# VHH binders against Citrate synthase (ctsA), part 2

Target 1, 373 residues: Citrate synthase (ctsA), of Heyndrickxia coagulans (Weizmannia coagulans) (p27660)
Amino acid sequence: MVNTNQFIPGLEGVIASETKISFLDTVNSEIVIKGYDLLALSKTKGYLDIVHLLLEGTIPNEAEKQHLEETLKQEYDVPDEIIQVLSLLPKTAHPMDALRTGVSVLASFDTELLNREHSTNLKRAYQLLGKIPNIVANSYHILHSEEPVQPLQDLSYSANFLYMITGKKPTELEEKIFDRSLVLYSEHELPNSTFTARVIASTLSDLYGALTGAVASLKGHLHGGANEAVMEMLQDAQTVEGFKHLLHDKLSKKEKIMGFGHRVYMKKMDPRAAMMKEALKELSAVNGDDLLLQMCEAGEQIMREEKGLFPNLDYYAAPVYWKLGIPIPLYTPIFFSSRTVGLCAHVMEQHENNRIFRPRVLYTGARNLRVED

## First folded at step 4 (VHH)

Design x15 (from e21 with T98K E99G; framework vhh_etentamig_d1)
Fold by ESMFold2-Fast, scan of step 4:
Order: C-alpha cells, then structure tokens, then sequence
Structure x15 (fold): chain B 373 residues (1-373), chain A 124 residues (1-124)
C-alpha cells in the first residue's frame, strides 16, 4: 500500500474492483467466465447456458435450462406505455437513445426498486433479459414507421430476438451463429459500461438505473459503435480493391481504423474475433457469396503488415450481422442486449459487497482568488 | 457527394450498336469497381456488367456475354458500355452504379440507382 499522489489518466491498469465473474488473462490468452474458458464454452454451450452460469452460478442441466427458457418467455412482453413512449420519439432518434429510454422507463413499472435482496434482483435480471430484445427490435421498427414484430412462443431466445429484428424465422445455422455472437459479447471483465454500472450500483441504486447508465456509456464512440463503423466501411468500399484503397487512404491520413486493436490483445487477434471469422466463412459458403470474407481478410492482412494491429470482435461480428439480415443501427444495441447478463451479474455482485466509489482529483486550477464585492 | 451522369442512349434498330458513358464525380473513381444495371419497362432491375477499379477484371450477365464490353478511363473518371448486336429485349433504362452491387441487410447483390439513367430503345 503506497500513497503516490499520482494521477493515472483513464485509470489505465488500475485495479478498481474485486470480482468472481470474469477475468481477462492476457498472458494465457483466456477470457475466464466464472472459472471457465469463454471460448471453450462457446463451442458447446449457448447464450442461456451463459445466462444461468452468470446469474445462478452453475452451467445448467437440461431441466434447469428448460425452466430458464420458460422463465424468459414470460418476460418477452413489454408494457404498452413503453411502445407509446418510443412512438413519440422523432424518427431521427439514435437507436441507443431509444434503447436507453426504454430501459429507463422499465424502472417505473417496478414497485420494489429499493429491495436489493438477491432473489428480487435475480427476477429483475430475467425481466431485463426478456424485454430488452423486444425494445431493441421494435424501437427500430417504430422509428421506421413499421409494425412491431411480436415474439413467437415456439422459438428459442436467440431465434426470437433475430426473428423480431428481421421478420423472418431464422435457419438453424443462422440461429446457432447469432446465439454464439451473444455468448462472445456476454461478458468481458471491466470495460467502461460495466464500470459505469458498478459505479451507479455502488450508490445502492437499482438495476434499471445501472443498465441505463451502461447504455449511455456504450453509445460513446470510444467504447461502442465500432461494429457499426466496420460495416459502414465495408458497405462504402463494396469490393476487395475498394476496401484496400479505403484502408490505405485512412492510413496515409493517420486516421484510426475501427475494428482493430484491443487494450488487452495488443499483439494478436482477439480470440472472439477468430470465432466470428469462422461464422462468416460458414455463412459465405451457404449463400455462395464470400465477398465480405475476402474484403475482411484483405483488410486484416494490410493492418497486420502496415500497423502491427489485429482484428477485435467487432471487425468480424459486423459482417456476420449484415449476412444475418440485421440493419447496421442495431449492432451496438445487440451488443448491449448480450452484455445485459454480465451487467446484471456485476450490479448484483456490487450490491452484495458494496462500497461507494468516491475518487479524488489533482487540482490544477487557480486558488486564493479574492472576492472584492 | 457521389454524382453519376449517364449518356449515349437512343433509338437503334435490331443488330445495331450504341456506346454508353457515365461521368463520375465525388469519389476516388479508380479505387472503386463500377457496374451497369438496366431496368426494362414493367420489370425489375437486372445487373448487366461490372469492372474492377483498375480495369483488370470484367464480368458480364449471361444475357449480354459476347455482345457487350465494359471499360473505364480512370484519367477521365468515365465508365463505358459498348453494346453490339442489340436485340429488342435490350430495351431498358441503363444506369451506372458505384461498385458491383448496392447492399441491403442480408444481401450483397441488391441494386439501387444513383443517376438518372439513359434510355436505350431497340425497335424496328
């Protein structure tokens, strides 16, 4: 314990919390989720397995998974008032602002907001997990003057989410790939949005308030929106040659290229990105169109050779979401939807071993100014 | 921003020839593939031909292979379509497009129009 009195910008490398939820082991290239390697989990387990692991503490057996599926089905509907509020937003509203509005309004329907008992917060987590996909998908439809798409009782959680977005029942492959993307986005130690949720939770505020703050954080360009920016670049370029020229132009102007680099994976590809690259290959094979794959591989090579930078998850998740029929503005809202389970786990952990965050400042302004009046 | 201006259409007899031009501005022309897309009266859009940014690769729809030739002049920011052995079924408004395709979610082969087009009528 040493008092250094030194300002650390952005808290880079500062250990701000204790957690049993997740750990980024950069030395061994592991993303640890409740003791398990996330990549190993993603190969055999689905999103609901991760939900049960993060909220209930264990990988579910078949009966527990079926019970969880039925619990979430009861939570798919959102109050009519939320649809009404979303319908009042200007049609130019940002999707993340619509999502933040929806999550914020949900708090007003909870009569037990001050009850932070584990079982009550667990019920809230399931309510949020059930309702956020509906808010994400149908806020988009409302903002585009389209009819809301109602969830179907016979679809899995992930298939239903994709169905509400596209209006089409996904294939088994599409469902598997989308579900896997939700697994890979589900938890990642202490990014800005998770830290924001913990900061808000440290005041003993409610789960909805903490998630509202997390949405606001993820909207920020330095945290979220990278997946949207990647797909926008690919769409603007349209061809392998066009994408190579676009990247070289940005590099010559010393512009940051989104989808590359990671605070933790500085000298290698994010292992989650490699998993989404494989998904892109599978989707490309099915429809006989590998253009996005060829473009992304060309960009990956250029960035590795010219800058020593490697793809992050957003780089390959973006073209996967495009091929699944998902509009670009929904990519960050989908990221948030996936991360909702991790955020809920962190808020609950914070409440169970709480200390309010109260940092200090290094004051660099004027002192001893005199009031002459 | 991106501006595409097609020209060179007109009335021609079956078996005749026409050369279409597209003047492009608002982007680095040589960095992007270009396409020709046509739309016949009462029908949906049909992709006709595409050319890489350098001009090194060209592609054609089966309906026009051996009859049409796509080319570009990157020094003049101009795309061309040489149409030979024209048939009545080639009657359409012809549009030039930036890239090989205009995209919609789930589709990387959809087409959209950026210019006003140029009308080609093949009639006796």
Amino acid sequence: as target 1 above (373 residues)
Amino acid sequence: EVQLLESGGGLVQPGGSLRLSCAASGFTFSSYAMSWVRQAPGKGPEWVSGISGSGGSTYYADSVKGRFTISRDNSKNTLYLQMNSLRAEDTAVYYCAKGYRVWSPGKTYSFDYRGQGTLVTVSS
Scores: ipSAE 0.019, ipTM 0.473, lowest interface PAE 5.6, mean pLDDT 87

Design x16 (from e21 with S104Y; framework vhh_etentamig_d1)
Fold by ESMFold2-Fast, scan of step 4:
Structure x16 (fold): chain B 373 residues (1-373), chain A 124 residues (1-124)
Amino acid sequence: as target 1 above (373 residues)
Amino acid sequence: EVQLLESGGGLVQPGGSLRLSCAASGFTFSSYAMSWVRQAPGKGPEWVSGISGSGGSTYYADSVKGRFTISRDNSKNTLYLQMNSLRAEDTAVYYCATEYRVWYPGKTYSFDYRGQGTLVTVSS
């Protein structure tokens, strides 16, 4: 007897893990991070506050934050061999594949790779948080035959990340906006990449292996790339009228338009998107160019009026990243870099209370076939 | 590098029809939305109609809706505007337009690309 009610495609709605890290509260329209509202945190706290909260369990005091800053600064450099490996990739390599290669190679430089103690994994998390921005920024430069940009010790974590990408020291406004985007992308319960990291971690594999799998997952178009797709649409459209035409063309063909809709915020704009829209207004005012803002506002109106859909974080983060001088191919790698802290927290939590994932299948194929001579 | 060349304008009586053409070169025509913009003597420019790169979506100003039809032939790199039931108020220079921007992260160079225009005179 086949019972289709026992098979849940995509595990939709299935509670696959227990976690104290984060929760998507659809009833109260809240994203919970270690008991705190993410939106409230994003208004008053920076990325390093989130790092300390997710990895150490508490919002840091001043001394703890200074110690964390010093710890991460020691981890900014990557082994020369990693730069050499990235230099061997074809220039047409996908940025997410370059990132996956770099993260994978990092495992080979860990002298305690078999150690699963909490303190050792915590040191690995800080190593990955320090090194991933360098791999993201400089893999891009290498693939474009540009010189790597070395980190600067006098810049904050977020300012240094943006500096390595652009080659330019960010202004205070640019730093604040970029840092806030990292807070907003830092953690989101159990998307495919986080589930993949937990599945790999459930075998007691290492943190590098779990993150390598998460990069591979996030490369998939159904999971990552929405912010890149938004900016690609804006670039292809080039004008306000062009963007209106592009959206109506996609709607007439029943195509999905990226940057709209959210699981928690279904009847209003994602508040994280609203924060990035304000950032776009501030950046537009500074350089006197509001074209991207006008294009995005026109698209927001069309989608609201014709589909009852509202912008998500990706819709406004994309033009903000463009205004910050960030190349489109780095948007998903930056998203991964932000999410690295959440992924590390999930892997460590999985190792602490581990059970290997071993599901069963509903078999629908042939049986009892005979082997012939 | 984008070049646009309009044709088909002329003198027509009220209630008459004209078909404007725009020959495009210097860019991948099928990848860009196109517009018709008009400017009457002593007045500012007015957007008239727009069409998506594929031709699947069309848009019109309320002043011309139901009277004008925009279309394109991507195999010939040509944009068209069919103008029916013409009125004295439609008298203007008609421009084929695309705003082509060279985009770099953090920086946008804008080049306004319009042809030289074609004059439409609706005379009584």
Scores: ipSAE 0.000, ipTM 0.253, lowest interface PAE 11.6, mean pLDDT 86

Design x17 (from e21 with S31R S104T; framework vhh_etentamig_d1)
Fold by ESMFold2-Fast, scan of step 4:
Structure x17 (fold): chain B 373 residues (1-373), chain A 124 residues (1-124)
Amino acid sequence: as target 1 above (373 residues)
Amino acid sequence: EVQLLESGGGLVQPGGSLRLSCAASGFTFSRYAMSWVRQAPGKGPEWVSGISGSGGSTYYADSVKGRFTISRDNSKNTLYLQMNSLRAEDTAVYYCATEYRVWTPGKTYSFDYRGQGTLVTVSS
């Protein structure tokens, strides 16, 4: 009596939504962002160009980009009450849980939560983009009993984010590399966190609620945390030989090695990973320390030869973040911070052409059990 | 300060056995991979064997594979090399070695350390 042919576990391959935002073209091995190739964008455009493209619909001219930067600078401050809430968390709290708490509390400061008009959501998106870097950086400092680092008005968006994390003004090279990493993490069609945001948005819930759900989703180890896991493996291994030993041990136990494999780039290294590998080479040349590069290249060779698997973005982004002075627990929060623009675009698109998600189940449990009266 | 002190070297006949020890101090021993490196008279240094921090993974040069066994006791901060079926070509000064790394975000820098060595002479 039931059409079992309609059950698709995990919704694998199911087209769940229509979107103009992004597309994973597995046939042509391309990541499309608003009609543009992400790789082409990443070579010549910065994160604020991607923000304008995803939220305003076009690549900005110089005046539009300056206006966007000024708009975001006005949003860097977070309510003191949010710092107070974060200060109440146990010092062992996960940074992703602190981020989720901060984003959730932001909703309570929005007097227009019931207004989902495009202009109001757009303003809300800029507020989130401005405040999330502060929440990420300073929740970490609070959890480590360190003083919050205040944003500086003379730094670019990406330089200021890195400054709030490290307490040090980044060099031009460090700023460029960090900014590019934010471009590369900015959008990726319909991963679990984006789908979660769309599901929440489909009830006509607010943008903060949708992003809170997305943070919770990204914390899951099957979705996020791969960049943290890569750097933890490198830190545990400590040497080129140690990393070779660690990889062979994991392979002998048939364990999954984080940082390898991609849905679109199945036969070669993810080109985004190649860009971060070049960034690692540049950072290594500046300080004369290529140890992480050598370790990663050794692991890349082993995985290619033993498994036919290639590095994804997380594999080379992790050692780049380490070289930039970023603590490992912040890698997934930074990934979320970058993805905030894509998530906001998806929520706004969902609100503009909404249909509530309400799937059915194939019931496989007991029937006709009788209650003893 | 990282300090490595090798012991157990000596004169042994071909086909004999010898056990080298390396006492480590000045770092968290269990977190660092360790190696044995040897240098024969008139030759450059040759890597012999390596072991992961946990002891779960071991590697050997082809010249010693099947004859030598590397091991460690993390409770005693000691590295070992059990050498069996010794050959005249195994005659060398044996050094234990480690790469001491400072893991601070933005400051991943390393220092190669080796001990003073222990002489192994395989001769009749």
Scores: ipSAE 0.015, ipTM 0.405, lowest interface PAE 6.8, mean pLDDT 88

Design x18 (from e21 with S57K S104H; framework vhh_etentamig_d1)
Fold by ESMFold2-Fast, scan of step 4:
Structure x18 (fold): chain B 373 residues (1-373), chain A 124 residues (1-124)
Amino acid sequence: as target 1 above (373 residues)
Amino acid sequence: EVQLLESGGGLVQPGGSLRLSCAASGFTFSSYAMSWVRQAPGKGPEWVSGISGSGGKTYYADSVKGRFTISRDNSKNTLYLQMNSLRAEDTAVYYCATEYRVWHPGKTYSFDYRGQGTLVTVSS
């Protein structure tokens, strides 16, 4: 029964699914992950703690975490055929398109592709978590006619991901900061990419297909790319004064400024952004260069004073990724890599209590037109 | 040695026009973003306009937007400021300033240089 009082454009505010995975609590200003406050988790737990929590249901003890690390290390390598496929892409290809291609091709190497049992999907989730960082990092190198950087077995998951991107072993501080960014991007209720993954999963399609659709969704301007846009603004402005004038120019034209505003934290800076701001301060102190910090603080002041808007995670994650040596085109692929664990949890939850999504339309076109003959 | 030499200032009536020039030497001009900064008598410096190394991006203070045009000729190592519809409030010493920038992932380097200035007086 579809009628005008049931039509909600974009499904804005519609409760489209049931989940035990995460919740955006706008009343208490909390992002809930499997019953825990994400901010509390981010202070003491690493990305693999979140992986275990989302896929196994609990925060791991030391033995469980070690087992998870060893499991993921066995999944770091990608089939050589995937590297060959990526090598055939034009050098102008975007890393998000390379990522989508790599994830899609992975499905063809799964001999149990039609099996939806929990244990089989869990193995696939670990395969995707292990291989996506390699696809992200080395597709970029291939597109730039650079040698692929092979994963190292003696590095942690996050250190290895950053190593494959930069070609340098990260310092302990760089590893800690990068790992925390992956925690902060890991899960966020039902954004478009997660909904897309659930829609695809609702047909009993596979994890690779669901994640391929999620990559395509996240590439969209209205969903992903905000962190890339923030760093591009900073790079275009190049100075504190340049950034102030760039922001005033955009505000005078009533253009949206990326990196500001959040659904949960509407009247204050996103606490996740505050954590990345502290990371930016630490990195700036270590290398003796605080230009990006000064620029971001000036922009934060302007937006607070003129618009009553506050930084979101993307605003401070962008200059942190720049300081870590990460090229701008990889920021959205890294976001996706982090979110892979949440996406896998949602797809598995959808398969275990499935109902196919079958919406209707409000038809507003012509009726009963006659064909002349 | 980096050197910036401004010229083109003078006395002009309200509503008039002036074109300022800045001759740059001692560095790879096309690698630097350039700015015009002014300082009125007894006041602090005010940023007026900026241009990227390639000339692809230009920025203006609200007080001069639509009246002033910044440009550069990288083949002549020269920065320009075309000033139209001049007002008494535009009276200041105008300085050419440059910032050397190297923006690579993990690195940001900047060095500031400023010239001697050229006086612009808008009065009848």
Scores: ipSAE 0.091, ipTM 0.555, lowest interface PAE 5.0, mean pLDDT 88

Design x19 (from e21 with T108Y; framework vhh_etentamig_d1)
Fold by ESMFold2-Fast, scan of step 4:
Structure x19 (fold): chain B 373 residues (1-373), chain A 124 residues (1-124)
Amino acid sequence: as target 1 above (373 residues)
Amino acid sequence: EVQLLESGGGLVQPGGSLRLSCAASGFTFSSYAMSWVRQAPGKGPEWVSGISGSGGSTYYADSVKGRFTISRDNSKNTLYLQMNSLRAEDTAVYYCATEYRVWSPGKYYSFDYRGQGTLVTVSS
């Protein structure tokens, strides 16, 4: 019997699914990806290593990595019709809505859309991984009445993504830092967007539909947009003293400060944030400009001392993306692009051992109202 | 090219008031945040106050909060600093500075000291 008197708001603490993909180990303060520590992986492995691990089940050898790279290069191009659809959007469109539109339209180009076999879904995952960076970068250019930047076959996956956004070939350091940010955003157990994708997948709906729902979920400011909000605060503050004053003003008004707090890392800085802070230091050293670093360190100190709160990944990823030349509206779309591999892994896992999600409600509304003739 | 011309400095007694002005030219004034920065003899530059391009947001160093008021008149391309309850420690050359032009990804400009500054001396 459904216990309608045991309502758990937001499913807080409820174990909603079984997974072999990832685990937030709060006891050991570890993010587990297919049995590996994500931080250990991020030190020696790149985004394509994570892609192979999540979709194929193992860290790739050289031949497997080369094959994966060639497979993704064949998928970089987006159908002209999708570019045309994006060109019809009003220029004020939200980048996440443009991304959602592009992902949704991709479904219409899949001739085997009803096929849920593992091999067919795996092919779709590679198509999405190849095409989403193009949709993200070039929907932005189209919305600004700029020409789409075509992918280059001589660049790595991450360098190509950054190239399509900025129109400039990244340096080796820029490529390494951007690639690492994609590793760090790639998977995170069961946030709202991943749960949404699994819920949609549980109806045996297609991978594009599941990801479309995940984009819609991530657009919500209680889930996504924290990286954009952090950079907007830094931009508004302009100076170290301005940022200190902005934070004190928000704290005095009891407003939430974006970029702080984590479900697992409640008493220390998120280690992923620490890695992005090191990246910010490296980028700052190259051009002798450490203003963003100084601002962020000042904010980190205030939040630690006054609230006992610590930076999460978004806090330091935001100024890193700024230093890489990435427009603020693309930060959440880039987050989604990175997470596409995790989302695809979850949808495929759901399809392979499926059970439709069908909860009940505690009804608190009016009853026995009469209809007037 | 960006030009900033400060005026209004002078000698005042402790507890007195003074109003500084900065005439800006060479850029779209209403699109840029502006700051007042001061430098006392033998000390480094100290940021005093900032104001957003629209004038909707203002910020102050703790040393001047409640005593100084920053404002701007975008129709006249002019920045102001109203200084009340002046103290001997407020004695400095005051510079009008652009904090940043509109931030572009990967680009911004630090404080620009374009003028000669205006000297404020607080003494009895």
Scores: ipSAE 0.000, ipTM 0.223, lowest interface PAE 11.2, mean pLDDT 86

Design x20 (from e21 with V102I T108V; framework vhh_etentamig_d1)
Fold by ESMFold2-Fast, scan of step 4:
Structure x20 (fold): chain B 373 residues (1-373), chain A 124 residues (1-124)
Amino acid sequence: as target 1 above (373 residues)
Amino acid sequence: EVQLLESGGGLVQPGGSLRLSCAASGFTFSSYAMSWVRQAPGKGPEWVSGISGSGGSTYYADSVKGRFTISRDNSKNTLYLQMNSLRAEDTAVYYCATEYRIWSPGKVYSFDYRGQGTLVTVSS
């Protein structure tokens, strides 16, 4: 007989770490970021405000924000050797594998890899934040036999990221919407990728190694890819009626439908999803094409009525990214790019008050076997 | 250039059968879902059936379910609609349709293409 009373599969609900970075408050239905409600931040603050808050500890004043922007602009370029390595990948390479390769190779250019001091890690965080958008955008171009799009030093961080992806300078509306999506994806307590980064960091390994592990985690279909899956469903269905039939077919087969459900917002639409829905309405109005909006609204109604499930951020972020001109394979890499600031904050917090993760197992295998003579 | 050419329509008696074809060109056919849409005299367009890019998933309007079968041959870039047990209310111009959203570095394109249509008349 084996005693299973102490085994919690998947660590579901287990408090595995202490953090001051973020909290999923199920009582007040809030996502807390360094003491602030994420939704309140997203209404008046941009991605660089979140970067400063997570890495420096405070919402920046005007001078601090300008200094941060100038700091990140210096980090937009990647070493030529990284472009060369990405160019050696098969054209069929997965975008998340290309991203993982690029992040991993960045470690080889750091001459102080063993230094875990806060100031050195902070410098690495800014290098990663500056360079990951370039790796994401241009690994995609390289894998499609296209020339890399060079960053423009006069564009904002978010406008430059979108520019490198699309080759087109974004409008003010496109920049605002994309920037807000980065705010909304920036941090989320302890999902698998963040836990993976903390586990790696707990060995006093480097920030690049921790983020490489986080990319590998996000590639897993049980963690990442939900926004890509949503847009793939919309593209497969192609019409409002097609999407209704696709959803009813999946529901009749008891298949999981991506883009629905959230741990905090179990009885209502995720407010981050509501913000992306408004963004989809604005983009649809500008180009006179509301097909994706109509499809998504029909799906939202079906899931509410049939399952009592509500859209999460991925459900409305996916069609927004499509309308911004972003290829589907880049949706998870963009999500990772946004989350890089949260991941860096967690790794630095782990290094500053470290305890190596050393769990135990409930052994269910054979004991005391005898070697036959 | 994207092109969709429907064929196979005609006059048929109630209870009869017809097979519609749509020849597609100018895009990677196997990567895109396809639909059949019809427009009856004096009515708006009605979605009839859809099929996934791989052909693994098919969808039907309640009005045609059990009577119509959508299929595709990706090696021939051709979409089919097998119509059985035809009724007078199936009389319409039938269009094959797709929504292409093609990304190109430096520019994003989205478009919705319909063919020229093929007339199906169900009459005694």
Scores: ipSAE 0.000, ipTM 0.184, lowest interface PAE 12.9, mean pLDDT 85

Design x21 (from e21 with A33Y V102T; framework vhh_etentamig_d1)
Fold by ESMFold2-Fast, scan of step 4:
Structure x21 (fold): chain B 373 residues (1-373), chain A 124 residues (1-124)
Amino acid sequence: as target 1 above (373 residues)
Amino acid sequence: EVQLLESGGGLVQPGGSLRLSCAASGFTFSSYYMSWVRQAPGKGPEWVSGISGSGGSTYYADSVKGRFTISRDNSKNTLYLQMNSLRAEDTAVYYCATEYRTWSPGKTYSFDYRGQGTLVTVSS
């Protein structure tokens, strides 16, 4: 007798791993990062504070933060061979496939690839954190037959990332807003990409392989691309009325509307989305153009009234990235770049107390078929 | 510089059909969302239908859903409105409209443009 109650489709609600890294507290509507409320961290701490917290275990003091900044600056350069590989890709290549290719090739430059010691993996995490922004920004430029933009020593980590993308030194406001978006995307318990990284890591495979798998997972439209889809809808609609009509049309066809709903924040706007909405207001005030804000507010009202759904982080991060001068195809790569620190933390935690994932199946196919002589 | 010129209006009986055209010039037509707006005698303007730059997305007011079809030919810089099953309440001046906007990351400037209109009269 097969007990079909043992099969949980998509592993929905199944506790698949133990972790000290993060927790989605649905009861208290909180995202916990190493014991801290992510929203509280995002108000006063920057991305490098989160990097140090996730990889070193503590919020850094001034000396530790300076040391981390210098460590990452040494890792910005990408091997010329990676640029050569990216230049061989067809110009129509998907940005996430270009990123996956670049991350995969990085493994070939690691002479200690099979070493799973904590200190060696920590060094790899910093190499990935330093190099992924360069791969993201400059793979895009290469695919568009544009010259790579080299990082500058006088810019912060987040300012350099934005600079490599746009070719323009960001203002203090632009840097602050972009850095905060990286904090908000940095970690989120066990989404598909993090689970994929842990599954790969459970074989004692390397950190580059685990992250390559995570990029492949995030490329899937059911996981990643929500921020790109939001901005594509806004760009297609072009007007407040156009966006209202686009949303009503999708709702009448029972299509999923990206940028709405969250596992933790089910009855209110995601507070992270509220922070990006405030950022959108600030950027709109600076350039005297509030169209995207008006469009997003109209969409927010429709979804609240017709579906009881509220904006998630992607809904307001998308128009913020647009205002910062970032091309739409880079939104999911930027999300991955931010999440690299969380992914590295999860892979290292998996290696530290490892058990290979070996699930079973409920077989529903034919049995005892006979081959005729 | 931006010009929109509507044509195809006229007198038609209830239940009849008309096809409106709008010739656009002075901007990169294929990059812009286009709309049809109508204004009945003594009433304010009413949005009727809209279409994305590529033509991939189309939208309609509830009053015209199932009866009107918006389309565009980007090679001819022309917007169309196919109107079927016309009713007396569809009587109006029909305007081709667009927000002339530059969509590029970090930069968005818009201007509202509307043509001179074409009269549609639905009567016996």
Scores: ipSAE 0.033, ipTM 0.481, lowest interface PAE 5.8, mean pLDDT 88

